# VH-VL binders against q0aze0, part 99

Target 1, 268 residues: q0aze0
Amino acid sequence: MKIILVNNRFKENTEKKAQEIAGQLSALNVEVIIDNGLDEPYAGTVDFIMVLGGDGTMLRAARRYGQRAIPVLGVNMGTVGFLSNIEINELAEYLPLILREEYSLEARMMLEVAVFQQQSLLTRVFCLNELLLRSNSPRMLSFALEISGQKLEPYRGDGLIVSTTTGSTAYSLSAGGPIADPQLDAFIVTPVASHIINKRPLVVSPEREISLHLLEEREAIIGIDGQIKMDFGAENRVLIKRAPHPLLMVNLKAKPFFTSIDRSLQRQ

## First folded at step 4 (VH-VL)

Design g3 (framework fv_ragifilimab)
Fold by ESMFold2-Fast, scan of step 4:
Structure g3 (fold): chain C 268 residues (1-268), chain A 123 residues (1-123), chain B 113 residues (1-113)
Amino acid sequence: as target 1 above (268 residues)
Amino acid sequence: QVQLVQSGAEVKKPGASVKVSCKGSGYTFTGYYMYWVRQAPGQGLEWIGVINPNSGGTTYNQKFKDRATMTVDKSISTAYMELSRLRSDDTAVYYCARGDYITVSGTFEFDYWGQGTLVTVSS
Amino acid sequence: DIVMTQSPDSLAVSLGERATINCKSSQSVLYSSNNKNYLTWYQQKPGQPPKLLIYWASTRESGVPDRFSGSGSGTDFTLTISSLQAEDVAVYHCQQYYSTPLTFGQGTKLEIK
């Protein structure tokens, strides 16, 4: 068995723990590849991915490896979040099940985001939570939204979020979007409301193709999973589709989504 | 033309705080990490921490974690490092330096440095 | 923490002769997944910030003269300056970027004999 350990190089505790776990796995004849964000994603074949850290580290792992149909386990290192399944102090207990492949998989849809300048592709990225289009200044944007060839009335406001169901509890939630069961496949299109604009969130089929472009010159950005930021101008267009493969998340223990979100909303 | 320009020299009393600025120009400010390093007179280089200007995420050297605060203002392409509860042994030249950590294909070396800011802590 | 130790603390070399500076890390800075050493060398002249010379232990930064070369792997590294020139008088620092905290050697002062 070959396992990738994904950690954050700039967190000393996670790097030390990754080395300890790699040593333990190597002693069990498991080949270990460490990905601490330093290099390009490992290009070889692997059987399993362990993510050591918080939701941010999981989002990075999903962008790097999510399209390869490899089981990905989130192991929490002290950061409270929605994307981990077990705590680091539980890993020894669950390791035999991992090595025997005795776990269930939950498929989480991902976005494929393609950014164009006119007709030329500038970049193509995958993400687990959302794409955010927003103004980079106090000025409102005027922009066009097209869903599967259907041109909607122009949007005027601070921006728009196109989210997966997994992302429904991230940026989309703070913008007034619905909480969605992450086991459902859907795009959630949530306007970033201004004091003037009153548009409702849309829940649409993941088979839909969504495009966005500015209708007037403004300073805008697009954000991917809160981690990647790109300038977006009137000469740019973004195309959003369901990614070819879902992220395959490992379930080793019950993590009840609805009670977790209910508790989180009560806390906040 | 990539350039990092730091604020001017400071003289502080023990127990005070100092805030050093570093303005980047000639590159996409959010595309590179910003590192802070100091050098006491006649001594080697000592890493204070790093900040991702895009996310605001920080990693500190444990030695400085309780006294150092790194921030950025993306609108003016400026990074800040504030050091509190100054001691006489904090007298040093403080540098900002650019490194490529936004992409995993980056080199992670310090390719451009600010000119340095001398901070003198004396009674 | 990875401790970086340079040797010698200072050396004097005649113009046109070879200068050799060593750097030792307390643990390996070789990353097994890409087979690269996470080690850099910097040159620092009086009153100036450090300047990048070598990264990945042996890769010369653009614009750095070919008389500068880096070698070594794991824990033992060497910076070599063939045919020393007057402008090479400086303090040289090694640094690891394998893990945090990022750490530097104490520096080696290079002077003309």
Scores: ipSAE 0.000, ipTM 0.378, lowest interface PAE 18.6, mean pLDDT 84
Fold by OpenDDE, second read of step 5:
Structure g3 (fold): chain C 268 residues (1-268), chain A 123 residues (1-123), chain B 113 residues (1-113)
Amino acid sequence: as target 1 above (268 residues)
Amino acid sequence: QVQLVQSGAEVKKPGASVKVSCKGSGYTFTGYYMYWVRQAPGQGLEWIGVINPNSGGTTYNQKFKDRATMTVDKSISTAYMELSRLRSDDTAVYYCARGDYITVSGTFEFDYWGQGTLVTVSS
Amino acid sequence: DIVMTQSPDSLAVSLGERATINCKSSQSVLYSSNNKNYLTWYQQKPGQPPKLLIYWASTRESGVPDRFSGSGSGTDFTLTISSLQAEDVAVYHCQQYYSTPLTFGQGTKLEIK
């Protein structure tokens, strides 16, 4: 068995823990790779991904490795979030199950985000939470939203979020989007600071495609999972699809999603 | 820069019709709704209606619903407002104005206006 | 329909002095969900179309001088010019865009005393 440990390079405690865990795993004749903020994702094959940290670390791991259809376990290290399954102090208890592959998997839909300049592809990213389009100036954006070729009414506001159901408890929620069951596959399209009264979020089938482009020469930014940022202008277009592969999240411990939502949100 | 240029002044007899044009430039014409507002001499502003240049959908002030007709020609980025069965109290400056789309519970303010078209109705 | 009423109909103010124009709506134009007032102020000079000054009751449009300010909430609103300038001579209009039909005040003519 080969395991990759993904931690946050900016948090020394996670690095230290990764090293400790690596030692323990090595002692059990498990090959371990540590991704402590590698410039590029580890190119070799792995059997299991263990994320040490919070939701941010999970998001990064998902973007880096999610397309490989490898089980991903979130191990929380003292943070509040929705993407970790067990606590760091529980790892020793569950380690035998991991090594014996005695766990269930929960498939979480990811986004495939493609950003174009005219006909040229600038970047393609798979992400777990959301894509954000937002203004980079004090002025509102005017942008076009198309769903499966259907052109909606022009949008005006600070921006727009296209989120997975996993991402529904992230930025989309802050913008007034609905909380979605993570077991449901869907797009959530949430306006950001719309000038229109009763502008409602859209729940869209994962089978559809979503396209965004600006209607005027304005400076905007594309954000992905709150960690990647790129400039977005009138010459750019973004296409959003369901990723061809879901993130396979390891479920070692049952988590009461709905009963913990209020508590989690109150801590933020 | 955004500009709305309207057609010239009109003089009409009672019972006639008038059609005012408004050409948009400097922005995506179909990306904004076009509103029509009039102002009688020495009076306040009065909303006539709104049209979606992209779909052609319209919403009228009930006061003008049976007499006003809004249309667009997307190919030349031009909106039109026709008012029929003119009477003396229709004498006013008619404005087109750009705005966001209208909803049941609200709309957007008018950020750009045409220069206005004076329509005089006299016997 | 929401009726908009301005006061006064006309106002004369000395240069450098404060000008205050009031606008009252027959019903609230405050949207409870976002706590925004859907109220706009326009400036109209002779022979010109209205010019957007303030939207959402208190937000200045880009390029509008700081001496212009909007205040109020619900049904009572005020446009204030802190120090009147010669170029401020105009008719001022309030407008609600909370619901259709869109409606305007009757206008207030501001002159120099």
Scores: ipSAE 0.005, ipTM 0.449, lowest interface PAE 12.2, mean pLDDT 90

Design g4 (framework fv_ragifilimab)
Fold by ESMFold2-Fast, scan of step 4:
Structure g4 (fold): chain C 268 residues (1-268), chain A 123 residues (1-123), chain B 113 residues (1-113)
Amino acid sequence: as target 1 above (268 residues)
Amino acid sequence: QVQLVQSGAEVKKPGASVKVSCKGSGYTFTGYYMYWVRQAPGQGLEWIGVINPNSGGTTYNQKFKDRATMTVDKSISTAYMELSRLRSDDTAVYYCARVWESGTYYLEDFDYWGQGTLVTVSS
Amino acid sequence: DIVMTQSPDSLAVSLGERATINCKSSQSVLYSSNNKNYLTWYQQKPGQPPKLLIYWASTRESGVPDRFSGSGSGTDFTLTISSLQAEDVAVYHCQQYYSTPLTFGQGTKLEIK
């Protein structure tokens, strides 16, 4: 078995813990590749991905490896989050189940984001939570939203979020979007509002393509999963569609989504 | 570990150009914006601009737009800032900085600065 | 452009005493959609680059001692050092990242009395 162990080297103790776990896995005849974010994603064949950290580390792993249809397990290391399935102190208990492949998989949709300048593709990225278009100045944006070729009324405001259902509890929630069952496939389109009377969040089929471009030159950015930030101007266009493959998340123990969300929303 | 390593000190005559380099290591270079900031002796910090290493897209402080050019070479994880038509009041320490991502998921150690490059402009 | 004004220009405080540095922006740096102030504080020692202390006006960077705190909202911000230590002697800068160009205050030099 070959496992990629993804960690965030910039969190305290994570590199040391990753090395410790890699040694434990090697003792069980598991080949371990450590991905701490320094190098390009591992290009070889892999059987399993173990993510050590919080939601942010999972988002990075999803961007790097989510399209490969490989099981991904989130192992929480003390940060609060929704994308981990087990705690680090439970890993030894569950490791035999992992090695025997005694777990279920939950498929989570991802976004494919393509950013163009004129007709040239500048970048193509995948993400698990959302794309954010926002103003990078006190001035509100004026922008066009098209859904499967249908041109909506121009948006004027601070920005827009295009989210997966998994991302419904991330920035989309903070902007007033609905909480969605992450097992549903849908885009959630949530305005980042500074008083837009007729612009409500939309829940849209994942078969549709969403296009965004600025109608006036403004300082704007595109944000991907809160981790990648790109300049966005009137010469740019972004195209968003459902990614070819979902992220396959490992489920070793029941984690009730709705009760977890309720408890999280009570804490401030 | 995250490091930003800048090129060495430069001495230039008025009217010349200077090109400062900044090599990033220990992180995914294309995943984070790069800022350029300068500080004249005994003065405050002054922002020159930002470059997106993934796209090459830039935003300049208008004060520098006519003279500053920011570029990136992804193959060697290096950002550059060139300032042309130098004046004596361009004498400053020039810094590159990897600025933290502002958003809902705040995921990395946040702010890393290069060691600075002293550019002296004298006749 | 957002103009950042710091006060005082210099400050001398005895060891163990409270130091207070003020920063005023010419327009609000509070983003109403996420209720966050786009304001940072930096510490700079001679011959070194600036070191991030506080972001989002009041969130302390990892590894920064708890005697450092930030407060304020909109246009008026304060950096407080509750009990000054010898290693705190430095120039302190506020910076807004609400709007480009990014702008810094002129700096406040903190010295031991």
Scores: ipSAE 0.000, ipTM 0.388, lowest interface PAE 16.2, mean pLDDT 84

Design g5 (framework fv_ragifilimab)
Fold by ESMFold2-Fast, scan of step 4:
Structure g5 (fold): chain C 268 residues (1-268), chain A 122 residues (1-122), chain B 113 residues (1-113)
Amino acid sequence: as target 1 above (268 residues)
Amino acid sequence: QVQLVQSGAEVKKPGASVKVSCKGSGYTFTGYYMYWVRQAPGQGLEWIGVINPNSGGTTYNQKFKDRATMTVDKSISTAYMELSRLRSDDTAVYYCARDFTVYETSGYLDYWGQGTLVTVSS
Amino acid sequence: DIVMTQSPDSLAVSLGERATINCKSSQSVLYSSNNKNYLTWYQQKPGQPPKLLIYWASTRESGVPDRFSGSGSGTDFTLTISSLQAEDVAVYHCQQYYSTPLTFGQGTKLEIK
């Protein structure tokens, strides 16, 4: 059995904890590969991915390994988020279930984001939460939104978010988007500081293709999962669709989504 | 427009070293892993290795590990592959190619350089 | 190492007719836990580098015409061009990314009859 431990090498003490867990797994005849973020991801086949950290570390793991359709377990090591399933102090108790593959999987949709310059593909990125288009200056944007080839009325405002249901509690929530059950597959399209009062968030089928481009020369950026930023100009177009494979999240312990969000909102 | 532009053809003697360059443009250079693949005349493709342009971390095909060195210069968005102790059977077109997926090695490659012919003969 | 073997080495097909190219791996590239095949196809025209056509055995790359399709599982894979066009004249290569080292087939040369 091979397991990848994903951690954040810039977090204090996380490398030491990753080594301790690797030793524990090795004692159980498990081959362990440690992925700390800056080095290349493991290229071979693996049976399981264990993410040691917060939601940010899980987002990185999803971009690196999400399209391989390998079970991914979020293990909380401090700050509680929406993407962890068990606590680090519970890991020893659950290891026998992991090794026997006695767990359920939750499929979480991902976005495939393709950015074009004129007619040429500039970059392609997979992400778990969202794509954000926003102004990079005090001027508001004028941009076109197309859904499966159908052109909507032009948008005017600070930007737009195209989110997965998992991303509904991330930036989309801050911009006034709805809270969605992450087990549902849908795109959530949330305008950012729209100039027009009738521009409300949209919830659309995950089979739709969403296209965005600027109608006027403006300074804009595209943000992906809050971790990747790219300049976006009038010669650029972005195409967003559901990624070919969902992230397969391991469920070892029931963690009701709506209970978790209620507690998180109470903390403030 | 994504482009990978490689250095020009080289003729080398057995025992020499060759260093091939690959300049990326039209994308975030440090976001995509760079692979090196060669093709001998009339033969199939053969993988040499992969480099993370952000960290400089490398993985080599074991066949080439003792002779190949991959590096990057981020300031000019350029990757390099140096092959030492050249033999006549190293005559091939050498390609750089970009990983399909940002920030990881998926192992399937979406954009390729035009190729650099390296001829090794006396 | 996983050895990739293509057949035939060369193939001539008339315009508008179906072309079929086969690829076999020396061991399975199907990963049982996710039920996915770690197999890709490239198109290479004379004097040009390879171009990505299909990944995950059957997923078509953006911009690739729908006449191209991939199928198969485990050790036996097929690239099909449903209606051959003149621009499809090329060498086609399969590649596995199941394990390192990454390995390619020897290539199949496709020509117009």
Scores: ipSAE 0.000, ipTM 0.421, lowest interface PAE 14.7, mean pLDDT 85

Design g6 (framework fv_ragifilimab)
Fold by ESMFold2-Fast, scan of step 4:
Structure g6 (fold): chain C 268 residues (1-268), chain A 123 residues (1-123), chain B 113 residues (1-113)
Amino acid sequence: as target 1 above (268 residues)
Amino acid sequence: QVQLVQSGAEVKKPGASVKVSCKGSGYTFTGYYMYWVRQAPGQGLEWIGVINPNSGGTTYNQKFKDRATMTVDKSISTAYMELSRLRSDDTAVYYCAREYSVTIDSGFYFDYWGQGTLVTVSS
Amino acid sequence: DIVMTQSPDSLAVSLGERATINCKSSQSVLYSSNNKNYLTWYQQKPGQPPKLLIYWASTRESGVPDRFSGSGSGTDFTLTISSLQAEDVAVYHCQQYYSTPLTFGQGTKLEIK
């Protein structure tokens, strides 16, 4: 059995805990690869991915490994987020189930983001939550949105978010988007501070292709899961579509999504 | 209603230059790439180049790069294609065309075309 | 450069009969990442500019009659008119948009027999 342990090297004590867990797994004849975010993703075959940390660490793991159809388990190391399934102090209890493959999998759609400069593909990135287009200056953006060949009236504002249902509780929520059941597959398209008051969030089929480009020479950026930033100018275009494979999230205990989000919103 | 209106027919002598205009209306002019395509009498279509009306950025077919110049005037929603050092085999109908999609990997086909401008090159 | 070759150069078909036009590309125009064929068909009637009929090899443009259909993948493509009408007399062009330079077939002239 081969497992990747994904952790955040710069989070206090997480590297020490990862080494401790790796030692325990090695004693059980499990081969362990540690991914602390600094090196290239592990290129070999693996059976399981264990993510030690919060939602941010899970987002990084999803971008690096989510397209490989490998089970991914979120293990919380602090304050509980939306993407972890068990707490670190529960790991010893659940480890035998992990090693015997006694768990269920929940599929979460991902975005495929392709950025072009005229005819040339510059980069292709996958993400679990969202793509954010925003101004990188105090000036409002003017940009074109096309959904599956249908050209919408131009957008004016601070930007636009294209989100998965998993991402509905991240930046899309802050921008006024709906809370979506993560068991649904859909794109959520949420304007950021639109100048046109009747521009509303759109919920569209995950089979749709979404494209964006600037209509004016502006400084803008494309943000991926709040972690990757790319410059975006008038010569650039972005194509967003459903990624070929969903993230396969390990479910060892029931997740009360609706009660969790309800309590989070009441705390403000 | 989306419409592309081109300038009228031209008759030129060999060695002269011609400048064809294409005015867009009924849509956001800077939101769509503008393509130039020509067709010699009884022949197929031949791509000349594309211009991004927002930035002025151009990509030319190598065959035309030394003689063709594409420009835009955003204030009047008009694109121009100038072809210099005309030869008799440049006699053709010249079209402007708008791309269908804003995505580069999918949007190089044309949903609206100008009516065409006949350029005749003869002595 | 991708070379587009149409066959036949000209075709005469009786009213109500099926017309079939073929287009071959010298290289595949199928993009592996999205599994789409970067191939269009245009109709050009005498004295008029080309009109978009089919994009993505098989998707019919809005307002185009359903007697027009596109098929094929990779390098071999077909435009079919299931029941020829008088107004279908035109030259038909295929185009690839997989890579620059954008290239067209030589055209197929469709006329009534």
Scores: ipSAE 0.000, ipTM 0.377, lowest interface PAE 17.2, mean pLDDT 84

Design g7 (framework fv_ragifilimab)
Fold by ESMFold2-Fast, scan of step 4:
Structure g7 (fold): chain C 268 residues (1-268), chain A 123 residues (1-123), chain B 113 residues (1-113)
Amino acid sequence: as target 1 above (268 residues)
Amino acid sequence: QVQLVQSGAEVKKPGASVKVSCKGSGYTFTGYYMYWVRQAPGQGLEWIGVINPNSGGTTYNQKFKDRATMTVDKSISTAYMELSRLRSDDTAVYYCARGDEIVYTSGFHFDYWGQGTLVTVSS
Amino acid sequence: DIVMTQSPDSLAVSLGERATINCKSSQSVLYSSNNKNYLTWYQQKPGQPPKLLIYWASTRESGVPDRFSGSGSGTDFTLTISSLQAEDVAVYHCQQYYSTPLTFGQGTKLEIK
């Protein structure tokens, strides 16, 4: 069996823990590849991906490996997030189940984001939570939104979020978007501080294509999963669609999504 | 306008501790990493560590790990760097600097710097 | 640790002439996933904190004059001042933020002839 351990290159404690776990797995005749983010994603075939860290590390793993249809397990190092399934102190207990492939998989949709400069493709990335278009200055953006060839009235405001259902509790929630069951596949389109008061979040089929471009030159960025920041100008266009493969998340123990989010909202 | 305002100059004896403060204003304090860097007289810049003001999580340069402590008080938008068991070669200007936005990038570059705090360690 | 080496240690250039400062990293600071070089340049005048000039190796910070430019990729980087002004007299530092510990070059002192 070959396993990738994904950890955070800027956390020495998580890197040392990854080495400890790699040693334990090697003693069980498991081949281990450590991905601390410094090199290109491992190009070979693997059987399993273990993410050591919080939601941020899981989002990075999803972008690097999510399209390969490999089981991905989130192992939390301290603070329980939405994307981790077990705690680090539980790993030894669950390891025999992992090695016997005795777990269920939950499919989570991902976004495919393609950024163009005029007619040339600049980059293509995948993400688990959302794309954020936002102003990078105090000035409001004017931008066009097109859904499957249907041109909406222009948007004016601080930006727009195109989110997966998994991302519904991230930036989309903060911007007034709905909470979505992560087992449902849909795009959630949430305006950020819209000038037009009748602009509401939209929930649309994951089979639709979403296109965005600026109507005026402004300082703007597109953000991917809150981790990648890219400049976005009037010469740019972004096309968002459902990624070819969902992220396959390993489920070793039940996590009560609705009661967890309900408690979080009441505290805020 | 983004500003980082540091505490005033300190004179300490060898073996003492110093705690330097850095107050941020003009931005969301918990949204950006805070770095600590020092510069000995006539020397280059040396990184001490970084703190996430939202979580309190820290990463230290190994050279300083056993003597430096970085903390944050969110209620007053202030970061602190305490250096213990001071030596004469700790005499330096200590800077705080704002890093990358926590939720938008994994990179770490410094766009705004405090004015610096001179710490002199002598008998 | 990534070691940053600057050259020259000091440089004297006449007003209006081109100044070139080099920076080498002991390993690549190019992150292939986003195609960005994790390298910055800072300007430091006597008695002042460093000021960010260039990040991502070639992106000029807002408010920085267009005579400043950065170039290079991987391990070899250059800061260029196309037409030296009197106010550009300073020490220039390169820094990598690819991995911890974050490391700086020794600095290059720029003087007017």
Scores: ipSAE 0.000, ipTM 0.413, lowest interface PAE 15.4, mean pLDDT 85

Design g8 (framework fv_ragifilimab)
Fold by ESMFold2-Fast, scan of step 4:
Structure g8 (fold): chain C 268 residues (1-268), chain A 123 residues (1-123), chain B 113 residues (1-113)
Amino acid sequence: as target 1 above (268 residues)
Amino acid sequence: QVQLVQSGAEVKKPGASVKVSCKGSGYTFTGYYMYWVRQAPGQGLEWIGVINPNSGGTTYNQKFKDRATMTVDKSISTAYMELSRLRSDDTAVYYCARVYDTGTYFVEPFDYWGQGTLVTVSS
Amino acid sequence: DIVMTQSPDSLAVSLGERATINCKSSQSVLYSSNNKNYLTWYQQKPGQPPKLLIYWASTRESGVPDRFSGSGSGTDFTLTISSLQAEDVAVYHCQQYYSTPLTFGQGTKLEIK
């Protein structure tokens, strides 16, 4: 058995904890690869991915490994989030179940984002939460939104979010989007500071193809999961589809989504 | 293990240029942004700019944009900051500092600093 | 630009007593989506570079003694040293990393009475 341990070396002495866990796994004849985000993703075959940290670390792991159809377990280290399943102090209890493959998997849809300059593909990335198109200045954007070739009325505002259902509690929520059951597959299209009174969030089929381009020359950026930022100009076009494979999240412990989000909203 | 080692003190005349170096060791050089910060005698810290050692991409504080140039030589894990058309008020200790960049809009804090390079500008 | 203002400019505290340093930002450095404050504290001793003490407003850097703590949210932040030791004599700087340009407070000089 071969496991990747994903951590963020800069936070909370997680390097030492990752080394400690790697030692425990090696004693059980498990080969361990540590990914702290500094090197390229491990290219070899692996059986399991264990993510040590918060939601941000899980988002990075999903972008790096989510398309490989490998089980991914989120192990929380202090900060409460939505993407972890167990706490670090529970790992010893659940480790025998992990090694015997005695767990269920929850499939979470991902986005495939392709950015073009004219007909040339500039980059192709995957993400778990969302793509954000946003103005990089105080000036509002004017842009075209097409859903499966259907041209919508021109959009004017600070930007747009195209989110998965998993991402419904991230940037989309802050911009006024709905809270969605992450077990559903759908795109949530949420406007950011719209200047058109009738613009509402849209919930559309995950089989749809969404495209965006600017109608006026403006400074804009594309953001991916709040972690990748790239320039977006009038010569660019972005195409968003459902990714070929969902992220396979490991369930060892019941974590009720609706009571968790309800409690989180009341804390504010 | 992690070290940032800067070049030695410089004395320059007004109108000259100075180039400060910062050599990283004990870590993956291209995995961290390199920031430049200065501190005039008895004053607070002032950000000059940042360079991504992997891409060579730079962002400057507008105050220094016309005079500062940041570069990197990946083969020797060294970053450089050159400041031109020096004035007496450029007298300061110049620091390099590294930042782990997660690719977000918001960066992590400065976890390691170089020892500083005193640049004195006098007639 | 986000302006960082520290108070007081200088502070004298007796050994073993509590020291409190304040930092105020001209606009919020709390990022609502992750509920984190993009605020750091650095310690700078004479002739040395700044050393990271606290990040995310309240998370103590590895190797920093537990007498150092950070608190606050949004625009008002505090660094507390619960029992001052002789080695804590230094200038303390707050910094925001929420928005460019990155900005620092003017510094607070901490001295023993």
Scores: ipSAE 0.000, ipTM 0.415, lowest interface PAE 14.3, mean pLDDT 85

